# Ledger of designs, part 2: VHH binders against Type II restriction enzyme MthTI (mthTIR)

Target 1, 281 residues: Type II restriction enzyme MthTI (mthTIR), of Methanothermobacter thermautotrophicus (Methanobacterium thermoformicicum) (p29565)
Amino acid sequence: MSNLLQAIMNIKSIQERNLGSYKGVQDSKNRMNQMGVTLEVFLKDAFCNTFDIENKDLVYSEYFSYLGNQNNPPDMILKGGDAVEVKKITGIKTSIQLNSSYPKSKLFVSDSRITEACKNCEDWEVKDIIYAIGTIPNRVLKLMFFVYGDCYAASPSIYQRIVEEVKGGLHSTGLEFSETNELGRINRVDPLGITDLRVRGMWIIKHPIKVFKNIIPPESIKNNNFNLIALMKAEKYKQFPKKDRKRIEAEDNIEVTDVKIKDPDNPAKLLDSVLVRYDEI

## First folded at step 9 (VHH)

Design s4
Fold by ESMFold2, fold request of step 13:
Structure s4 (fold): chain B 281 residues (1-281), chain A 118 residues (1-118)
Amino acid sequence: as target 1 above (281 residues)
Amino acid sequence: EVQLVESGGGLVQPGGSLRLSCAASGFTFSSYEMSWVRQAPGKGLEWIGRISSGGYTSYNPSLKSLVTISRDNSKNTLYLQMNSLRAEDTATYYCARWTVEYKTFDYWGQGTTVTVSS
């Protein structure tokens, strides 16, 4: 079975091979730069170690219980493991657009935006979710940031309270409404009754580089190198297989550090967490 | 799973014409803006042009006289017609899907290689 630690080590391995290939020709087509693949495909290959395999779908079906569509979270679920939500940013430190879906600290099977296929892909009620955020200026992957939702997003009740307050305000207008997953849909707002208004949330969240400046100094992010950063609670790190933890801790150029982060639900509290970093030299 | 598969590449003589195809699957093709992008050996990516879901096109000014982009939504296929090809048009040609939500190309094909030589 695959997990984030395996994915990180597989990314390091392919990135190091791509550096070696660079010596021969200044070929802009390499796997780390996503010249011929999307970030989602790159991440699937990272979890499955399938960068060089032609018949990837057979391997994907053995490692993933769910592979998503463009309109519904999550993008993928590892069998017996974590959910992954992929975000691509073309500018450095650009805020992450979540649009109509507030950020999730965890993924619940009751989430209104996930598909029936996702709900039924395994026997599950709650999963950890990884936000896999790729920063890709000029079509080159420069930063791969993995952050677990429970390090980054507040509990759903905090966002749901705001959603319900906004919906309540719209309903107090006395206008005719239809049921919707949006914040509101107000029908027949014009005298002829031929115009409907859609009210949709535009959720955004700050890039984790901005959120976690205290443990990731800006000067430590090297502009002309590939950077990989992963952040998770210490209790999550300890849940990974010991074999994988020992492997990643032994890797040259991978730094595994104990850190403390502010609890997204209560910034007065600190969470014991693990920061994993890889920078090509 | 979203997939884009280019085809129609190969060897063509200077002055010749070639039509590339991009077969799309795993998404509602008719709802997405699509682009063609190419990469000549030893050079960076060069955007060729786009076509909206409704069929409106826009092109890289330096390539506009060379190319025509079209789509057949009933066949989930994107096309690139290239005419009066020159040796400098030798490249790997990719189709790519645009997403308004993130204002990026979120899926790319593996590419098809076009070689223009005598």
Scores: ipSAE 0.000, ipTM 0.084, lowest interface PAE 24.1, mean pLDDT 80
Fold by OpenDDE, fold request of step 13:
Structure s4 (fold): chain B 281 residues (1-281), chain A 118 residues (1-118)
Amino acid sequence: as target 1 above (281 residues)
Amino acid sequence: EVQLVESGGGLVQPGGSLRLSCAASGFTFSSYEMSWVRQAPGKGLEWIGRISSGGYTSYNPSLKSLVTISRDNSKNTLYLQMNSLRAEDTATYYCARWTVEYKTFDYWGQGTTVTVSS
């Protein structure tokens, strides 16, 4: 079984950071999404340690219970393990687009946005979710940030309340609505009655570098070097296999540090967390 | 609006079988774990079993041999098959939606009554 610690070690070992020429990825007609696709493949290879093998699909099938699509979260689920949501950005100053989905502290099988295949991929109700955020300026991976949702996102109820409030506001307009999983669908908005309006939420979240600036000095992020950062609750870290923890802790260039972060649900409360950091020299 | 509507209850003789249905609407049925719960006259609620979004089932050990839970997501319907019914199985049967994120049953049906009598 794979996990984030293994993935980190594998990423460290390969030392390939140019995703523009990543092997095994076919050029898409949609160049705008090419780096996102490449990042996803890169991460699959990281979790499976398949950077140097050709028959990757066979290995993927052994390690992943679910591989998603571009329209539905998550991007992948490790068998018996964590879900992963991949996000590609071009710069640290850029916020992360979450599209129609608010940030998730956990992945729940009841999430209306996940596919049936995802729901049925294994016997699960809730999974930890990793936001895998790759900063890729000029087709080069400069920063790989792994943050668990429960360190990053508030509970669903907080966001859902906002959604409901907005929906309520829309419905209070007296316009004609149809049922939708979006914020609203307004029917026949023009005199001919031929135009409908879909109201969609676009959620945006700050880059974790900005969120966790108190534990990650901004000046420590060097533009010329690759940085890998992972953030998780202390209890999560302790759940990793001992062998994996010992392995990563033994690496000279990897720092494993206990840190305190604000609880996403209550900033007055601090959470014991673990910061894993690898800086290429 | 979320709705759960149970059906299939009625009078049945001891040793008989009965299949209950729960029709769901107003939400993505396939995304939720569902449970059956019953309440006998003068008694508290008793959990019967559950079926996950993915179709995995678990049962009350006391009732496992007598009940089977299934679902048809294409029909937004939950089922409870009961066999070898006894007088003690007389109760109102409810379907309930489980929310993992809130760790509670947030919606219940109105219930359907099953009476086992000769």
Scores: ipSAE 0.023, ipTM 0.396, lowest interface PAE 5.3, mean pLDDT 91
Fold by ESMFold2, fold request of step 13:
Structure s4 (fold): chain B 281 residues (1-281), chain A 118 residues (1-118)
Amino acid sequence: as target 1 above (281 residues)
Amino acid sequence: EVQLVESGGGLVQPGGSLRLSCAASGFTFSSYEMSWVRQAPGKGLEWIGRISSGGYTSYNPSLKSLVTISRDNSKNTLYLQMNSLRAEDTATYYCARWTVEYKTFDYWGQGTTVTVSS
């Protein structure tokens, strides 16, 4: 089985090597830029350590219980492990577009947005979810940020309450309404009654590099060629196999540190967390 | 001066085993990630695997069932154990030092040739 710690070590390894080159000294460069692969393919290869092998799909089937082929969360599920949601940012941004889905602290099998294939991919009820956020200005991966949903998103009841309050406010008018999965649909708003107004929620969340700047100073990532950052609760870190924890703690140029972060549900509370960094200068 | 010297190559029958060594000198061996890389005649370089300064390994997935990398920091020696060898494993095998400063393999050994044939 693969996990985030293994993926981090595999990303470090490929970023530091120039595989297949017999000639000269060359800069290490992001694998994605060199081969033109998508961020999703790069991450699948990171979890499976399948950079530059034939028949990747056979290896992927050994490690993943679900690979998304629809615009539904998540993008992938590791067998017996975490769900992963991939977000790509092509410019320097401080916000991430989530569109019609509020952020998830965890993935529940009962969530209405996931596919039946995802619900049935293994026997599960709740999974931790990793937001894998790649910042790719000018087609070069500069920042790979992995943040667990329970470090970043509030509990679903907080978002659900807001959705229900907005729906309730819309329906308290004397206007005609129809059944909808949207926040609201207001019918016949013009004198001829031929125009409807659709009301949709478009969720935005701050980039974790902005949210967690108190533990990740901007100067510590400025001017680096590549940064990998992972953030998780201390209890999650302890759930990884001991062998993998010892491996990553011993890796050259990987820093594993204990940090405290604010609880997404109550900023007066602090959560014991682990920050993993690989900074390529 | 950094030196890497591979040894232990030779002729081996299909299904056989071989252990390669790489003697390192001229640098603090225990501080460096090391890799094994091979090149079949007329083909490009193929990464076999690496071992960190702390002894943790990762492998090319296509070769992971065939190889084991180890190191002895007290002897400044890197090892490659290969089992169940096939004709396609015929290659020159190199040890290489990874440098974080230049993000590349900066020193290579001379290589040792392994031929898998009857």
Scores: ipSAE 0.000, ipTM 0.112, lowest interface PAE 16.7, mean pLDDT 80
Fold by OpenDDE, fold request of step 13:
Order: C-alpha cells, then sequence, then structure tokens
Structure s4 (fold): chain B 281 residues (1-281), chain A 118 residues (1-118)
C-alpha cells in the first residue's frame, strides 16, 4: 500500500522537475491543460514508484482504487488510503480555483460530484483528502505542496450553509428550477426552449503557502530550487507505517517538524500538526 | 424539494413476505446512503439497515426477520424485502436519507404501516 510519505521519498529520489519533457504523457489537445495532466501522471508515478516503468497502467491498478480527472473528482484514490486532488498553479501568488466545489476537509462517498465508479471503487464512507498543489512556472515543477483537507478546509457544514442560502435565494425568484447537483438549473429559458441555464459556484481558496505563512516563512522558499512541503495533522502522521515514518525522518535534507496550525473551523483553536519539508539543493 | 415516499405496506399473514418501496425525489438519490427504520406501536425507533450510495449494505443484527435492502438508482427507489414476517414486525416503516457530511438523517418519509396478523 502506498501513502504520501512513500510518494515524497520517491519524488525526492527521482529528482525530475522538468515536467515539460516528462516521459509517458500523451500530448493533450488542450495545451493549456498539458501541465495539469503531466502533474497528475507525475504524482501517480510518485505514489507507485513507476517513474521508470513502461507499463504503468498495470501498476496503477494495483495501487489505486479510483482514477478520475478534473471533471470526475477526485483525481485519484489510493487503495485503502487517501484521496488526492491535484491542482496545477503557475505561481505561488495565485489562488486556487475550485470549480463547482467548495474546499473539502474530507472526501465523502455521498459527494454529489463523484461518480458511481468512485463510490463503488471500494468499501468506504469517508476518506482523507490530499490537496496536491504543484507550482509549475515555465513547465518546471518548483513547489510541490501536499496539504490534507482537514488542515486546509473548514467542515462541510460551513460551506454547505452558504450553498443552501444561495440556493434559497435563487428559488425565491419564482423561476422554475430543475434538480441539479449545482447551485441551480433552469431549463428552456428562452421562447424556443432550446437554452438551459446552469448556475455554478466558483470557489477560490488561497494558496497554502500564503495560508501557512507563519510556519513556512515566505523568504525560505527559494525561487531557484525545488521545494516539497507536506502538512498534516499529528494524528494522521502517526497513522503512517512506522517504517515509512522512520525512513523519511532519517532522510537527509528532509525536515519533519511538529507545528501548530489554526483549526479551520475555529481559529481560536490550534491543531497539532506535522510539517514535512524537503528543500532540494 | 426533497421528498421520500414509502409504499407497499399493508396486512400480511405470519410467515408471509412483503416488499416496501421508497420513492425519492428532489435530490441526487444515487449520491446518498439510505436507511430503513421502523417504529412499532408504543416502542421507539429501531434501525433496520442501510445501503450506501455504492450499494454496500449493513443490517441490524438483532432482527430475526430476513431483510434485504436494495436500491435502483435509475428509478430513484429504495427497497426493503422482508421475509418470514412475524407479529413483532408490525410497525410503521420509514426510509431516511443519511448524510455522511453531517452524520445525521436529514430527511424522512411519511412511513408505511405493516401489520402482521392472522
Amino acid sequence: as target 1 above (281 residues)
Amino acid sequence: EVQLVESGGGLVQPGGSLRLSCAASGFTFSSYEMSWVRQAPGKGLEWIGRISSGGYTSYNPSLKSLVTISRDNSKNTLYLQMNSLRAEDTATYYCARWTVEYKTFDYWGQGTTVTVSS
């Protein structure tokens, strides 16, 4: 079984950072999304240690219970493990756009956006979710930030309340709404009855590098070197296999430190967390 | 608006079988775990079983009656098959929607009454 610590070690070992020349990625018709796709493949390879393997799909099938995409979240689910949502960013100053979905503290099987295949991929109700945020300026991976949702996003109720209020407002208009997993849908809005309106939310969340500036000094991020950062609750870290924890703690140039972060639900409370940091020389 | 409507209840003889249905509307049925709950006269609510959005089922181990929960997402319908019914199975049966996010039943049907009697 793979996990984030193994992935981190594999990323460190391969030392490939130029995603523009990453092998095994098919050219996308959409060049704008090419780096996102490449990042996803890169991360799959990280979790599976398949950077140098030709028949990757066979190995993927052993490690992942689900593989999705931007339209079918999450991007991947590790068998018996975490869900991963991949986000490609061009710069650390850029906020992350979450299409039609609020930030997730965890992934729930009842999520309206996940497919039946995802729901049935294994016996699960809730999974921890990793936001894997890659900063890729000029086709080079400069920063890989892994943050667990429960360190980053508030509880679903916080966002869902807002969603419900917005929906309520829409429904108060007297327009005829159809059932939808989005904020709203109105069919046949024009006299010909040929146009439908979908009301979708765009959620925008700050880059974790900005959110956690108190524990990750901005000046410590060197623009010319690759940085890998992972943030998780202390309890989560302790759940990783001892072997993996010992391995990463013994690794040169990797720092594993205890930190305190604000509870996403209540900033007055602090969460014991673990910061894993690798600065490539 | 979210709606759950149970049907299929009625009078049945001991040893008989009955299939209840719950018609769901107003939400993406396939995205939710559903449960069956019953309430006998003068008694509290008793959980019967559940079926996840993915079709995984679990049941109350204390129930002696054979029960099977299933769902047809294409029809937005939840089912409860009951076999070898006894007088003790007389109750109003409810379907309820479970939300993993909030860890609660947020919607209930009006219930359908099952009477097991000779």
Scores: ipSAE 0.028, ipTM 0.449, lowest interface PAE 4.7, mean pLDDT 91

Design s4
Fold by OpenDDE, fold request of step 13:
Structure s4 (fold): chain B 281 residues (1-281), chain A 118 residues (1-118)
Amino acid sequence: as target 1 above (281 residues)
Amino acid sequence: EVQLVESGGGLVQPGGSLRLSCAASGFTFSSYEMSWVRQAPGKGLEWIGRISSGGYTSYNPSLKSLVTISRDNSKNTLYLQMNSLRAEDTATYYCARWTVEYKTFDYWGQGTTVTVSS
């Protein structure tokens, strides 16, 4: 079974950072989305250690219980393990677009946005979720940031309250709304009855590098070198297999440190967390 | 539309047994934790127990010995088996869908009434 610590070690080992020439990804005419797709494949390979393997799909089937995409979140679920949401950005100053989904502290099987295949991929009700944020300027991976949702996002109730208020506002308009898992839907809005309106939220969250600036000095991020950062609760870190923890802690160029972060639900409270950092020289 | 419909209630003698059913529709039943809750006349709501999507159960300690919760996902049905019924078990019994996300029951059935009397 794979996990984030294994993925980190595999990323460090392969030392491949040019995603523009990444093997196994077909050239798409849509250049703008190409790097996102490549990053996703790169991360699959990281979790499975399949960077140099030709028959990747067979291995993927052993390690993942679900493989989604941008329209069918999450991007991947490790068997018996974490869900992963992949986000590609071009610069660290750029916020992350989450589209119609608010930030997730965890992934729940009851989430209306996940597919039936995802719900039934294994016996689960809740999974930890990793936001895997890759900063890829000029087709080169410069920063890989892994942050667990419960370090990054508030509880679902916080966001859901907002959703409910917005929905209420829409319904107060007197328009005929149809049932939907989105903010709203109006069918047959034109005289011909051929057009439907979907109302979707656009959620935008700050890059974790900005959110956690207190524990990650901005000046420490070198533009010319690859940086890998992972952030999780201390309790989560302790749940990883001992062998994986020992392995990553034995690496001289990887730092595993205890840090305090603000509770996403209450900034007055601090959470015991673990920061894993690899700075490539 | 999400619907929960309880059935199986009725009159039973003390010491008797009864099996309640809750038929679910309008959602992926197998993906949700379900609970049974009851309300006796003049009393507040009392949680009976829950069953996870994976079939794991937990019960109110006060009722654990008397009740068994099960589910059939192929039939979208939740069950409550009650044994050794007492007069104090007289109540309206509800099935409810639990949302882990919001930590609340978001949908309830209309309830089925159980009367334990000689």
Scores: ipSAE 0.017, ipTM 0.295, lowest interface PAE 7.7, mean pLDDT 91
Fold by ESMFold2, look of step 9:
Structure s4 (fold): chain B 281 residues (1-281), chain A 118 residues (1-118)
Amino acid sequence: as target 1 above (281 residues)
Amino acid sequence: EVQLVESGGGLVQPGGSLRLSCAASGFTFSSYEMSWVRQAPGKGLEWIGRISSGGYTSYNPSLKSLVTISRDNSKNTLYLQMNSLRAEDTATYYCARWTVEYKTFDYWGQGTTVTVSS
């Protein structure tokens, strides 16, 4: 069984090995984090500690119950553990595109966007979901931000109500309407009847650096180094194995702090949460 | 202090054989699964195989016919026997210790270089 705490420690370990090799200890290891590796592969290697292994697929099958594609969420599911949704971004200030799917506080097996293979990958009904957001300017990973959906996204009912209101408004226009899984499709909008309009929800969400700047001051993020940030509810942190919690709390250069964040469903309420940071020196 | 020291690398002719050693100290060697990993010039790391504390081995299918991993717990030494060496086997070879607690390689040797050339 792998988990986010193990992935964070594995990322720290490979970063420190690369720095050691960079200082002339063993240059052969400087190439582990080569730009040819996608963010998805990097994250799979982080959960499985397979950065140094060529036969990764054998190990991946041991640790993941599901590995997805770019068309359907999630990108991966850990056996008996969390779902992970990967987002690659070029700038820290850029909003994150979610396209036709609103953000998820949790992943449900009933979600209409997931594949049958994902529904059947193990015996499950609901999973925590990690949004793994990598900032990769100029083909170098500078910021790895892990945020659990229940720290970041509102409950689905909030988004579903607005979707239903928008669909109802489009229906009342009197234009030719066809059924769709999106907000709407309006056919034959021109006099020749050869033009259709797709109405799609292009969901975006503010980058977590902007959302959580009260607990992550912008000056604490060093542009010339690799930064790793993870945010989760305190109750989620306590669910990790005690050995993993003790290990990460003892790691040099990893800070584990108690913080409070606003409840995404009700900003007047605060959630007890844990912030994990690794800053490369 | 956990320490892994590889030895036995060098220049060999194509078709030759070579045995690498990894001397372990600072831990109870007989209690740990060990692995060999290599890195060819310009390529990523390639897992060769593992040997459990009890001597059970598992190999990269691409390399299974070329290599044999063994251990001598009385000498705290891990071995990699390589036969019928080819130019593509030119690489730096590392031994690594596996930890079941975190499912990771927590200690690595410095590596020993094998060059296969005439």
Scores: ipSAE 0.000, ipTM 0.094, lowest interface PAE 22.2, mean pLDDT 80

## First folded at step 16 (VHH; from r5 with S54K Q104K)

Design g4
Fold by ESMFold2, look of step 18:
Structure g4 (fold): chain B 281 residues (1-281), chain A 119 residues (1-119)
Amino acid sequence: as target 1 above (281 residues)
Amino acid sequence: EVQLVESGGGVVQPGGSLRLSCAASGFTFKSYEMSWVRQAPGKGPEWVSRISGKGGYTLYADSVKGRFTISRDNSKNTLYLQMNSLRPEDTALYYCARWTYEYKTFDSSSQGTLVTVSS
C-alpha cells in the first residue's frame, strides 16, 4: 500500500538516480529533469515506484483502486488511501484551472461529479484529496507541489451556496432553459432559434506557492533546479505509517517541519500542519 | 515544555567576532525552522536570521547579511550564530526562537544572551 510519503521518497530516488545515470553529464550544478511522460504517468510511477518498469499496468492495479478519465475527478485513488487530483502548469500562469468542479477540501462518495466506477472502487464514504500540481516550464518539471484539499479549499457548502445563487439568478431571467447539471443551458438565443448557450463554471484557484509564500520563502526556491513541496495537516501526517515517517525524517536533504496555516473556512483560525520539502540545487 | 537557552554573548570590540549558541529541548529540534532575534535597549525586537530544519536554506536581515552566519547541529539540538565584523549597532540581547507559523511570528520562550560591542 502506497501513500504520499512513499511517493516523495520515490521521486527523490528517481531524481538522484537519473541524474547520476545520464551519459556525459559532468556538471551537477546544471542537472535538469526532463518530463518524457505525462505528469499523470509520472505521479502514478511515483506512488508505485515503477519509473523503470516496462509493464506498469499490473503494478498500478495493485496500488490504485481507481484510475480516472479526463472528464471526472479524481485522477486516481490509492487503495485504502487518498484521492489524487493532478494539475499541470506550463508557461507563466500562476493559477490552476479546475474547470466545472469547485475545489474540494475532501472527496465524498456522494459528490455529483465522480463516476459510478469511482464510487464503487472500494468501500468508502470520504477521502482525503491531494492536489498534485506540477509546474513544467519548457518541458522540464521544476516544481512538484502536493497540497491536501483540507489545507487549501474551503468546505463544499461555501461553494455550493454560490452555485445555487448563480443558478437561481439565471432562471429568474425568463430565458428558455433545459434541464442540465451545469449552471445553465439557455436555448434558442438567436433569431433562427438554432443556437444554445451552455453556462459552465470555470473555477480557478491560486497556486499554493503563492497562497503559502509566508511558510515557503521565495528566496528558498528561486535558484533551485527542482523543488518538491508537500503540505498537509499535522493530524494527516501522523496517520502515515511510523516507518514511512521515520524514513522521510531521516533523509538529510528532505525538510520536514511543523508550521501553521490559516483555516480555509476561517482565516482567523490556524491549523497545525506539516511542510515537507525536497530541494535540488 | 519547550526550552531554549542562549549562550556565547559578551563584550567585544568593533570588528570582532562572537559565536552564539542556543541549546534546545522539549521539542523535535530538526522539525522546526529556527531564528535569531535581537533587541537593543529601548527598542523593539528585530529579526536577524532564519534557518530551515535541516539547514537547506538560510535567510538574513539586510543589516547583517554577509557578516552573520546561522547554522545548526541537529545531533546536538543546538542552533548557532557566527557574528563577524561586529559593529556597535549590533549591541543587543540575542534570542533564539522557533519559526512555526505561516505568518512570521516568534516563539518567545527564550531568555537571551547579551552582546555588547564597544571599545
Scores: ipSAE 0.000, ipTM 0.458, lowest interface PAE 11.3, mean pLDDT 82
Fold by OpenDDE, look of step 16:
Structure g4 (fold): chain B 281 residues (1-281), chain A 119 residues (1-119)
Amino acid sequence: as target 1 above (281 residues)
Amino acid sequence: EVQLVESGGGVVQPGGSLRLSCAASGFTFKSYEMSWVRQAPGKGPEWVSRISGKGGYTLYADSVKGRFTISRDNSKNTLYLQMNSLRPEDTALYYCARWTYEYKTFDSSSQGTLVTVSS
């Protein structure tokens, strides 16, 4: 079974950072999303160590229980392991768009936004979720940031309350609404009654580099070098296989440090966490 | 039990230099980011500097940037703070801690080491 520590080590080993020429990615009809797709493939290869392997699909099937689509989270699920949500951005200062989905502390099988295939991909009820955020200016991967949802996102109830409040406000308008998974759907908004309005939320979350600026020296992020950063709860780190932990801890160019972060649900509380960092020289 | 013992403080004239040491025990030293924090008389704690577990990354408060250098020797479980160009406003009890300043929390049971900068 693969895990994030293995993926990190694999990424370090290949030193390939140009995603514009990444092999194995079919040209997408939508060029605008090409780098996102490429990043996803890159990450699959990272987890599977298949950067230089042909016929990757077979290997993927061994390591992943679910590979998602563009419309539903997550992007991938490791067999018996973590879910991964991939986000591509062009700059460090850029916030991350989460579309109609609020940030997830964890992935639940009961989530209405996941597919049946995902729900049934293996026997699971809850999974940790990794936000894999790649900063890719000019088709080159400059920063790979892995952050677990429970370090990054508040509990679902926090966001759901907001959704409900907004929905309530919309419904108080007296307009004609239909049932929807979105914030609202207003029917027949024009005199002919032929136009409907879908109200969709766009959730935007700050880049982890900004959120965790207190534990990540801003000066250490150099635009000219590839940076890899991973953040997880201490308890999560301890759950990784000992061999993987030893391997990554023994790597001279990788920093593995215990840090404190604010609890996303209560900033008055601190969470014991582990920061992994690799900077290419 | 986590123990942090600071040393190296003293009285120095403005423009002078001191080197502080912090001896750590009771935990895996190399696995923790370490910080220096100081507390001046009548003031709250102020974060000074931090360094990553293996020493690859350092950060400084603006007030000490360019003057102070944080380092560590993991083989000796020791944290260091080289303080150059000391100013009267640097006068404080200096503590070593495992945590960063932004949380305004640090775990130090030590008495700190006193640095006095005076003419």
Scores: ipSAE 0.021, ipTM 0.462, lowest interface PAE 4.5, mean pLDDT 89

